# Designs tried in a protein design chat: miniprotein binders against Flagellar motor switch protein FliM (fliM). Part 34

Target 1, 374 residues: Flagellar motor switch protein FliM (fliM), of Caulobacter vibrioides (b8gxb5)
Amino acid sequence: MADELDDQAAMAQWASENPPGGGEGVNEFGDFSGGMGGWDDGGGDGASERILNQDEIDSLLGFDLSGDGSDDRTGIRAIINSALVSYERLPMLEIVFDRLVRLMTTSLRNFTSDNVEVSLDNISSIRFGDYLNSIPLPAILAVFRAEELDNYGLLTVDSNLIYSIVDVLLGGRRGTAAMRIEGRPYTTIERVLVQRMIEVVLHDLKSAFEPLHPVSFSLDRLETNPRFAAIARPANAAILVKLRIDMEDRGGRIELLLPYATLEPIRKMLLQQFMGEKFGRDNIWEGHLATELWTTQMEVRAVLDEQQVPLSRVLNMQVGDTLMLNATPDSLVELRAGAIPLTRGRMGRRNHSIAVRAEAPLTPAAKKAVQKLK
Key: E = the ipSAE of ESMFold2; O = the ipSAE of OpenDDE; V2 = 0.75 times the mean of E and O plus 0.25 times the DockQ between their complexes.

## First folded at step 23 (miniprotein)

Design t1 (from h1 with K69E K83E Q90E; at its last look DockQ between E and O 0.40; V2 from the best seeds 0.55)
Fold by ESMFold2, look of step 23:
Structure t1 (fold): chain B 374 residues (1-374), chain A 94 residues (1-94)
Amino acid sequence: as target 1 above (374 residues)
Amino acid sequence: SDEELEEIKQRVSELRDKIEQLKERLEEAGDPELLRKLEEEIWELLLEVWKLWIELLKLEEGDPEELDELIEELLELEEEIRELFQEVEEMRRG
């Protein structure tokens, strides 16, 4: 009991010294991803893997010992919960990275003329300074600019991938076997080849973002010392994406780091978790479609009925003549943009005007027409 | 081999012609859709330059002076292509 009270006091002191700050996640857990009840990262076989939920975290921090207590304990729990709550999951960004992985597999196969597979290992949140201190050297760090977001990101290429790319592109000619010497600086040719691979990846990243929000990514510089890649303050939070590049008997890792500040201009688009669930497998195109509809004005007609009549009947119509429609007051009307049927709706009255309430989803023709205009 | 070197020389010449055609099309480009298509074509030319550069580095045979001339020409082509990227970026902003 005394040990539990001492542990609780120590945890309270630890919690008060580790405030959330700038959207930072749980940094001492490293690869821990955002949702405790959400996504399992994998990497080992097992019947199931479990991430910690809030109750288990509270237990590890010693809050299960007593429910009644001082205001100090309540304040400390609020500080701990504040740190956990400030961590922000960005579901649409996860969809962008799934798209990126598919694009990179194709692009790197073409770039290397080799069998390449790219997979997404992990998405997590980390303090920028902790990330820079965690990078195993030697490595190449690419500082890139997200032009439309007016901010920077970081792409890290590990040593295994550097040498794998050099080996596959040069085919072992010109004595590349000696390039795996610990501690040596990279040659000019090695830097050029890796830079070109990085530019291919940045081009794919542009394509991965295109359906959500157009962003161009340009390489600013390459660094081999992390202290020269300071694109953010050490305490600032960033999203870390770990990618694995597999080529038969070789490969390595690419890590993409995006400070939350870089993503701020499109933050609301990235938070659309429920839209992704509702629209299924093609979520990026669904979000892009919604954005286009929101920003485009088009003429919509509500068609009650359409009939073929003799021209003589039309020319001889007089005021007071009746034209019978094959629709009832409860019939659905077709909403059209030009010749394209959009949906069907029910007529009604709202205040002083006739209104149509959409009662069917968008037609396949409407979806296809919007996709064609892209 | 000499035959492989001559194939590379022909492809470099064809790249030069494609770049000149793109420069002319870019000068006449007025709408954003055409600029986007040209940007993708410029990207494909850059990839082709990189492939030729790698193929040239892998040759162990051939006249060293001629190899150096081709490498220099590929570097010039890459610089011209990157200038085209900059021009497209300026046109999109303006």
Scores: ipSAE 0.648, ipTM 0.876, lowest interface PAE 0.9, mean pLDDT 71
Fold by OpenDDE base, look of step 23:
Structure t1 (fold): chain B 374 residues (1-374), chain A 94 residues (1-94)
Amino acid sequence: as target 1 above (374 residues)
Amino acid sequence: SDEELEEIKQRVSELRDKIEQLKERLEEAGDPELLRKLEEEIWELLLEVWKLWIELLKLEEGDPEELDELIEELLELEEEIRELFQEVEEMRRG
């Protein structure tokens, strides 16, 4: 009863703070005359930072089932159909999982005494019910609790990884050439070996979160039927982390499912674009900064012509005046990012849009700017 | 196989000694950074218990009674290690 109420508060706040920007590009050249009004240091009353409910999470992530099938294009659903965009908003979570992959690589190597490669395949948003229905069987589903978050997560181990771990750990001696007998229940030993592997991963997950927030992950139970792994409502939004584990000729997949409600207490920390000194000078921050620099939308201007004219001539321009440019339709357009010339191209048309085809390599200035980012 | 079993017994004895040393160090621990370090050392002991358990499961030859006794001893050590994790967690909340 208490737990259902605390969920309700924070998603309404994010929806309020990030309204869908109505792209009415009204270039109102607002009058620059507005005086430097003093930034009155208005003591922001401690509005209790309301934590979002799963229904508000699901509304913000447009997982709301209640919307009749009409306007799939409007509001937060347009943001959600970019399932990528909802994840792109939690940049610190990528850092945590990149740390997890590095930790797991070491821990699983030590656990198996074999070469293990761990990779991050994808991070995505999914509905909890859709996830449970998508799990290839047979699998082991570990329900775990995030103690400081007072909520649950799900760790799924695929059949390939189960067999691979059992075979690597038991070294083939006890006749555990477990031919994939599809539909055989896992033995007690197989289950315990997989449980121990899961406990290793949950320990590494704790260590991965530690620079951000201390979170302890405890294993609650193992399930083989997704129906008994119901930690959230079917409509509830969750983050799905797909990991791949390769052990030479063997391996499989681990999937981590974290309901957004589970991460909600630390959401503000996950939204931080910069953790400064807390993550240390680790190459993680260089990687994250590189990723953010790659995702940074940069305005690229196509400059058709550049003329020096007296200000008096610009001020005397009227609607209907013809500007004569020293450019022809065949003239090379200069592409600029801010003041930096990127390249030159030909102006053309692609469908209904004007397009510029690059005809020259990046300028030495642009190359030097990009090389400073490497 | 007898040499492998004797090596496992020696490693089990060394684990027991390390657990007792960690208990003594934990009683004196008042610093959160020391508690974090002790928790990591406790985790390394748990991993070693699990390795020894896996090694025993791989033994094809041995006295079954002696193997069962060593498995029981490793399970007791695992339980003692889990109690140490609880004690660390209690000390962090205190």
Scores: ipSAE 0.563, ipTM 0.853, lowest interface PAE 1.0, mean pLDDT 74
ESMFold2 (binder alone), look of step 23: mean pLDDT 81; pTM 0.767

Design t2 (from m3 with Q90E; at its last look DockQ between E and O 0.15; V2 from the best seeds 0.00; counts 0 for: placed apart)
Fold by OpenDDE base, look of step 23:
Structure t2 (fold): chain B 374 residues (1-374), chain A 94 residues (1-94)
Amino acid sequence: as target 1 above (374 residues)
Amino acid sequence: SDEELEEIKQRVSELRDKIEQLKERLEEAGDPELLRKLEEEIWELLLEVWKLWIELLKLEEGDPEELDKLEEELLELEEEIRKLFYEVEEMRRG
């Protein structure tokens, strides 16, 4: 009963803290320190960050249980159903799972004494009920508890991985070839081997979270029927992490399901774009942040001319007015990113687009800005 | 197979000695960094018990009574290691 209320808090605060970002164009509009009058310091009563209830979350997320499927296009639902857009907002979680993949590669190699490759296929948001209905059977579902978070997660092992692990661990000797009988209940030995593998993964998950927040993951139980693995309400959204495990010619999949409520206590940390001092030594994060910085779209402006004119002249401009620039077609155009001059170039045409050909190396200011990122 | 069984018995005895040494170190442990290190060492012992159990399961030949006794001893060691692991976790949360 208490646990169901916390699930509701998490998604709602995420939705509220991450409105669909209007592209903050870096409007370096100068500090117009024009003294507009004292907006009265209305004593902001400590608005207790109101934990939204599930109906408020479901409304925000567009998970309205009202079965008219027509309005799938509007609201935060479109953002959440865009599996990509929801994760772009939890960059810290991607790092945790990248760390998990590396840990698991080592741990499972040591556990199996075989060559194991672990890969992250996808991170996605899903409804808990839709997830449970999507699990290909037979599977083993591990219900685990995140102790410091006082909530549960689900780890699903597919049938291919179960057979692969048992075959690799037992080395084919005790009739493991006969285990491929579809629909046979797992033996006690098979279940114990899979349980131990799950405990290894949960230990690696602890180690993956440790730089962010200490979280211990304890195995509560193994289930073979998704109906008994109900750790959340069917409508509750969860993070689904799809891992692939390859062992030469064998392997399978592990899926980690973390309800948003389970992650709520650490959500502010997961939303941090900048890891503070604790992560600053992890070369993985420097590499990931560097990669994200390389993928970051920056507006580069080609400045033809700059003229100081009275504001009255700008405000009186009409459609059809001719602006006289102190630039010729042969003038060097300055390329800027915000206020930082990058280089100078010649304006030209490439196909149907205006193009600027860089004629000079990066400015000392641009070089110094890039060097501060190294 | 008899050599493999004796090797497992020897490794089980070495594990017992490591567990007792870890218990003694745990009683003296007051530093969070030392507790983290002890947790890692306890986890490695658990993995070693699991490896020995898998090796025992792979034995095709042996006295069934000796095999069952060695399996019981490995299960007892696993329970002792799990208790130590929980004790360290409680000490790290405190």
Scores: ipSAE 0.715, ipTM 0.904, lowest interface PAE 0.7, mean pLDDT 75
Fold by ESMFold2, look of step 23:
Structure t2 (fold): chain B 374 residues (1-374), chain A 94 residues (1-94)
Amino acid sequence: as target 1 above (374 residues)
Amino acid sequence: SDEELEEIKQRVSELRDKIEQLKERLEEAGDPELLRKLEEEIWELLLEVWKLWIELLKLEEGDPEELDKLEEELLELEEEIRKLFYEVEEMRRG
């Protein structure tokens, strides 16, 4: 209780010392015209990203002077494609995953007969090889096939969740703290129970995709060694979805990895911002989807600056390098939901944490996105 | 518990009846919406088999031969249900 009062007092003191006069001023000056006008029109909601021009591609290929033939060429092209795909957002996939976590909450409560909550931690892009190297062991990796897409994905279950699920299903008590079990291999029964949970998740994933495009997800195999889960080349880009499973004092994490190559057959549908052609005829479905979005917690990003840099500079970036921002401590920060700018605000401090106070009304792009939901 | 074992045996018998009835309905089905409904029914049967199997695992007492027979029957039912599920998915694709 005392910490909450101290935080409110600090917030009130900061607000008193920094009056909200910036809101009127920002309306007179516009948003990011000083820094952003040179690279981007600002506030556009287009589905396609600007691609690398041919001169930049040729420069990158010339940068790798140590190429030694066809193998080098395929490696360089994979690196270039991975970087370019990292810019591509898939807005409809975010909607699918939000639906997935809601379906999983219901399905896993039924499966375990216990109180379960599933949360979406983040959606990001990652190179396949980097992901495989990042998996904390022991874990179970499920290779699954997206049948209509004729390609594969991975579903990773961490050790905490494995033992939490086994404990809940076999009647163990919630009182045991979630912790790694030292060194033993999983029993046959434990593997089967985890497989069943994975199949429930894959069925929910099928249901989550159905309004966009019917996709059946079938379990191909379970692995405990990431080296046997090589469904893509190490340099290939993939989307990574991190899910958290909470069960009172225990739980764990599920991670879903979908290579962009797996999503390629439905890429155009995934690039749609809202209301794909498959949903356009049913106003009831449109209203249902809009209601789901209104109740969803959204991720907000505070953007200090955006810069266009040569691709070679990005590929050569190392730990310790400095990137100069065209921003000052007094600069307005743009708040975004995905690619859609919401508003602008000033940075401040609350109890040793950075905060942003909104000082502008909702942007026209955000208003258009909200109006499309109605 | 002998009471729990007998309840499981009754539910297994009911499942076998449901599977046979569902096989007959699938033989006549061709409508995409009916196939979707049948697929969900098949999925629910699979979930029930899994729940029964877990209940069987949790039994600490009982005749080992009867427990083994029941587990084998559940495995056979699961195999049948999975074949039906695959058939429905194949029909919906093709």
Scores: ipSAE 0.696, ipTM 0.899, lowest interface PAE 1.0, mean pLDDT 71
ESMFold2 (binder alone), look of step 23: mean pLDDT 80; pTM 0.762

Design t3 (from n5 with K83E Q90E; at its last look DockQ between E and O 0.12; V2 from the best seeds 0.00; counts 0 for: pae O 11.1 > 1.5, placed apart)
Fold by ESMFold2, look of step 23:
Structure t3 (fold): chain B 374 residues (1-374), chain A 94 residues (1-94)
Amino acid sequence: as target 1 above (374 residues)
Amino acid sequence: SDEELEEIKQRVSELRDKIEQLKERLEEAGDPELLRKLEEEIWELLLEVWKLWIELLKLEEGDPEELDKLEEELLELEYEIRELFYEVEEMRRG
């Protein structure tokens, strides 16, 4: 992969997350979404823009992988597309995960004989390599196979949940889950108990998918080192689902990672917006889905500046190159949710992080988007 | 503790009976809804084996020979149940 492509991915990730805390801020690259193919004098939403064809894009990317051809450029294209396609949603998948959390609440209550609540914290897109690098250790990573999809996924169990589940199953004392984190290897019994909880979750996942498409999820192996859980290329895009497991005085988090490649065979079904008859035929399901959408968090990007630059300049960019932005520390930045501009704001600092204070009302496009969710 | 051990032994015996009944029903099962129901029942048996294993682990006292024998029996039952579960899944595929 080329350094220029990695710089684009890093800037996209940086723009989508809080910046590192520290000294005086610097101007950032603008959002590259939509700029890769534009040759027109204005930003556009459609076919009036002139775009590079496939052969021109391939030649301009300047693949520098020895001994490789079109296949290597396909890998670089996947990385570029992952960084540029950040706004595709799979509505039926959210319905599946809503069902999953309800099933897990019941199953984990039965499994632990304790009062357990499972909730869906977040669904997002992430690069596989970035996810593996982000996992707080110690943790258990379960590699599982989606049999009918002939591909893999990950289920990550954080340290607090590992010890919470061991404590509750073996009759451990209350309020001690966090105190059993010693950095030691897990015992055979602890590993078996966590594996069984994971199998309960995978069984619930099977049940959650069943109305849409039957998929069996079988546990392949447990790992404690993320390097041994490499089920996809680092640049491949994946859906990350964060689940919170609450027990009265303990609990933790489970994260489910599904590469888009794993979901590809059923992507068409996942794109359908409504399958109410498969999940039940009453208004309560539709009302529940609407409520969940209102509580769903979205990634917001702060755009410092947006410029048209020659594609060759972007592809040949090296460490130390300078891109001049038409923005100052006093300039208002545009806040966007995907391609939809939300508002404009002024940069500042909060808790050693860069922050933006909104200084304008919501745009008409943002108001329309909110209206459509009702 | 010896009373708890005998209760676990009885439940293991009952579990073997349930497994044999499920094997018989599986041989005659032909429709998708019955197979789905059998799969759920087999899954519940696996959960019961796991519960019994945890209860056995928590026993403080008991004849060590009997404890080891029961743990071995539970391991064998788990293997049998997992094979049945896989068999049902294969039949549901087609």
Scores: ipSAE 0.703, ipTM 0.904, lowest interface PAE 0.9, mean pLDDT 71
Fold by OpenDDE base, look of step 23:
Structure t3 (fold): chain B 374 residues (1-374), chain A 94 residues (1-94)
Amino acid sequence: as target 1 above (374 residues)
Amino acid sequence: SDEELEEIKQRVSELRDKIEQLKERLEEAGDPELLRKLEEEIWELLLEVWKLWIELLKLEEGDPEELDKLEEELLELEYEIRELFYEVEEMRRG
């Protein structure tokens, strides 16, 4: 609740601080009509866009362990071995997983018949072997195939989520999950319930990728031992997506692991910063972005008075100096959001706080700004 | 507790009979609409198995050997029901 509001506010703040630079660079580079001769239209051999092999991916991402154990501190390896593995930012992948979270929220709510909140904790890059060693046991690992990509992914369900799903679907009160003898293998019933949940998530993952590229995800098998979930080499780079699922007082985590080799066929599409035409016309995405913009906290300033004074006068102010304002107690305070005047109001007190009572409708400037969001 | 255990045993027996009847109906099923209906019924049987398993887990008192035997019978029934789902899926692809 409180922390989730902070992360959404942080994302919205980032989007506001990094507006796409309207570089109206009118390059008036003059009409240098210099008639350089017809370079022969040499038939551009359609350089078959060679899909990178795993060794090329690992080399680019610097996960290549093949180099002798010398200076781990120098060059690209130092940047890569810094815990900031600057994963190649795949902006479209963030959009896909944000779509996945929304789909899963709806699907899991229908699946459990309970209130489910799904959140994206993090997207990171990790070595496949390090991931397998980091999985808290007991867990269920779903090996799935991305059919159109001809490669595998891994979906990990933590123990807390397994118990929570079993308890919710079986109409258990909180007590049934707690009666489990620690160390008993997952029952067939639990595996089936978790499998059904995984199938729902894989369906939503298909739907999440669909605007980018049609990818079907099929469950290959369930594993309880990470050693048998080996879909890649230990050194291979993978994208790790951490999801959290909260069901009021229950829940847990799902982790999606996609080797870079699995995503390589669509890498060029994932590197696109803006598929504005395909994703931007998704009324669901526009509606969601609009909702997030509406929930975005914006600083509203109450401006009592505004005076232009020399900087020297401001710098020479001392504690105890009297500022003469051109405002009276009866003066209307202007409410502003950034540079946009919203309305005017009277200053007063409510309990322990200064309050402004709006006395005027929204300004024409504020109305026009809000209408541009519609 | 003994009455609850006997009720579970009786419901397990009734489930087994329903599964056998469903197998017979599945062998005769050639219509996609009938297959859809049978899949819904198979799903209801699976939910009944799970309910019985939960009721069994909630028994505070009972003969451990009888409880283990009923758990094994419920696991067998769950396996048979899962096979019926695969058969329905094969019949839909055929």
Scores: ipSAE 0.000, ipTM 0.199, lowest interface PAE 11.1, mean pLDDT 71
ESMFold2 (binder alone), look of step 23: mean pLDDT 80; pTM 0.766

Design t4 (from s3 with Q86Y Q90E; at its last fold request DockQ between E and O 0.19; V2 from the best seeds 0.00; counts 0 for: placed apart)
Fold by OpenDDE base, look of step 24:
Structure t4 (fold): chain B 374 residues (1-374), chain A 94 residues (1-94)
Amino acid sequence: as target 1 above (374 residues)
Amino acid sequence: SDEELEEIKQRVSELRDKIEQLKERLEEAGDPELLRKLEEEIWELLLEVWKLWIELLKLEEGDPEELDKLAEELLELEEEIRKLFYEVEEMRRG
């Protein structure tokens, strides 16, 4: 209860510090100033655009909610954990990764001397600990440093890509076609070849970021055990970029993990809807539209009950008539945006206002409506 | 083949000459755009060293001592190129 209050305060604060561009839409976010305990009234005047710390990022994303793992599928957390929400807040990041895919396609073709196709499968948010636990083994995990950001990222190469790269690069040697026995440690040569491929990807990542912000990426180390690739706390939010690399009959996956704290120094730039002519025109509009859709105010209705009654009954209503609803105070209320059911929640009271706590993830209809705006 | 090994040796010698030319150009470099160009040229040299190292690894025939020596030489060149890369990166951040 207290923690859900802090998350909404942090969201409201973030929304106030990052106002959508100057449409004078009176955000009557009503005065939620009701009696939360003594935040010390440090009357510092200037709303200095405070860089969010990791705990504030995690709170805004609902990752710091110490709630039991049952809560991950309910309420605001279920909306945030819907892969749709998190990267759309950073429209310039999609442009960077689209640039990365184009660069990698060329660089890996030159590196392998073979036909390489690189694709972006997904961008999502994940907890760092959940990511580390989700990595299929065997894999190579490259810890890299973003030098100008003074923080780390993780690049994961899957087993299929490791074998594919080794086989493409060393193809022609008798015996390289030995299907690597599961659980055999990587040879020094295999590790060096994969390291060089990772360095190519990190170079392309530098070039992908360059129009936005100069960021150099240096390889710190290679790990085969996810436990030694700990660059962040298990609870910390991160952006996960899933890339696929296809080389005719071979290939695999690269995953880039960037903690939100790593991107925080450039967050303002990542939130920019338009960086002019430096990024190709077409992808800027998609990111801009996605951001404008997020800032678009939508009327959400809490529907207590819906009854079909004869029009004659409605017309004969008088002041003092009692309407009997089939809803009780404990009944689930349907949240709707226009005609689209969003979710269901419980009615309650928060301070002086009636509140609805969302108890379910977005309906398939709501998800499909959001996807049609893409 | 002995011809493939001699070709690798010749390309290694050409790489050494390119590295020395880049060192001279780096000492004269004060323009950020020139530094960017030098960084790209240094990266291309690193890729060329890696290619030669892979080609050397693919050789099925040769004197093992000569192959090992050439592998060591390519690793030394890689270290020199990496140093130049870091120097250019530091100059670009400054």
Scores: ipSAE 0.688, ipTM 0.895, lowest interface PAE 0.8, mean pLDDT 75
Fold by ESMFold2, fold request of step 25:
Structure t4 (fold): chain B 374 residues (1-374), chain A 94 residues (1-94)
Amino acid sequence: as target 1 above (374 residues)
Amino acid sequence: SDEELEEIKQRVSELRDKIEQLKERLEEAGDPELLRKLEEEIWELLLEVWKLWIELLKLEEGDPEELDKLAEELLELEEEIRKLFYEVEEMRRG
């Protein structure tokens, strides 16, 4: 055949070290083996995307307000805004979800007493509003709280899975497809059973996060109308995890949505901790121990104002009384660890959360406290 | 059948005893590894309560008054277990 002859001729020329006609043809055609082993920054493409993502993040935080210029600048801004969602990856979160899938397979087998397999279909980034508009109805949307992250997430359970779980728990035969009635509201029993499955998933999610950062996930409410599950602004970006639950000829999908704002407190651990774990030295024990001690979490309080008030006024205070604070919306806020003042910062907003940006050096008291620990 | 109902009653009683034992162990718990193990045990009890609730729901025969009493007891056990689970989570959170 002509195809085999052409392949053998090209291989023979390449193997003989003579310059082949056309050159480099094999690399053009089928080298997709790269990209999964390790993290390496392959020059300009990686660096320029990384730089643009930093500029886009800075603009979203409101630090870049340039708005008068040529039409070329307006077009460039539109292109940059369109690219944000497709470029950020969180490798440690992918490891968490791989662990989640394995935990869910075991937990759902125990929960249903049936042969269940959980598969990870994909992880992607999506705008929150686009996700809510994309959910096929009917469905159950579970709003949950990530307690230590002080923010919310969403679990969506499709209709096929709802009825599959109800059928298997209430005595459906293996391999028998559940029959459902379109359009009817779910019964109280059906909602209870689905809620229990959701709580099993949230418990597994807690276990999946434990090696990285302990996070408790508590169910806040169940919704059937996406409008009541608005946990983020429509334009906010989120990680979307699609999971498939197989129970022979039945099953369905669970989707986990985590806004980037929810993950923000641990974002550096999700990105940069991966590289730290790969770094090896002659004395790994001492280096890792010192790093763990210096990265220990502490409670920081943001003090807006502090006033001296007679105790009698405090004891006589009633609901509805007004206290006037000596602070304005743009006043600097003092950050403290216990009684030790750390720094001062400016109040602002990051996505949907109130935030403080440090704008002063560490206080002498804070520096002395750190030096005493050494 | 009456046999199945009596088995459920016995398992409910055993769950009550396990819950009381966990409450006592929680009062004495201090170290993180013991708290982790207690959390896992409490979670397993919740799963068992849920299984019993389903078994009771599927029971085709029995005194309706007695079935309602057991269902209410399972609800009470679930509430107690959830409270214990929350307490352990707060202790581990710090």
Scores: ipSAE 0.763, ipTM 0.921, lowest interface PAE 0.7, mean pLDDT 71
ESMFold2, look of step 23: ipSAE 0.725; ipTM 0.906
ESMFold2 (binder alone), look of step 23: mean pLDDT 81; pTM 0.763
OpenDDE base, look of step 23: ipSAE 0.684; ipTM 0.894
ESMFold2, look of step 24: ipSAE 0.713; ipTM 0.904
ESMFold2 (binder alone), look of step 24: mean pLDDT 80; pTM 0.764
ESMFold2, fold request of step 25: ipSAE 0.732, 0.758; ipTM 0.906, 0.920
ESMFold2 (binder alone), fold request of step 25: mean pLDDT 81, 80, 81; pTM 0.766, 0.761, 0.768
OpenDDE base, fold request of step 25: ipSAE 0.605, 0.609, 0.609; ipTM 0.869, 0.870, 0.869

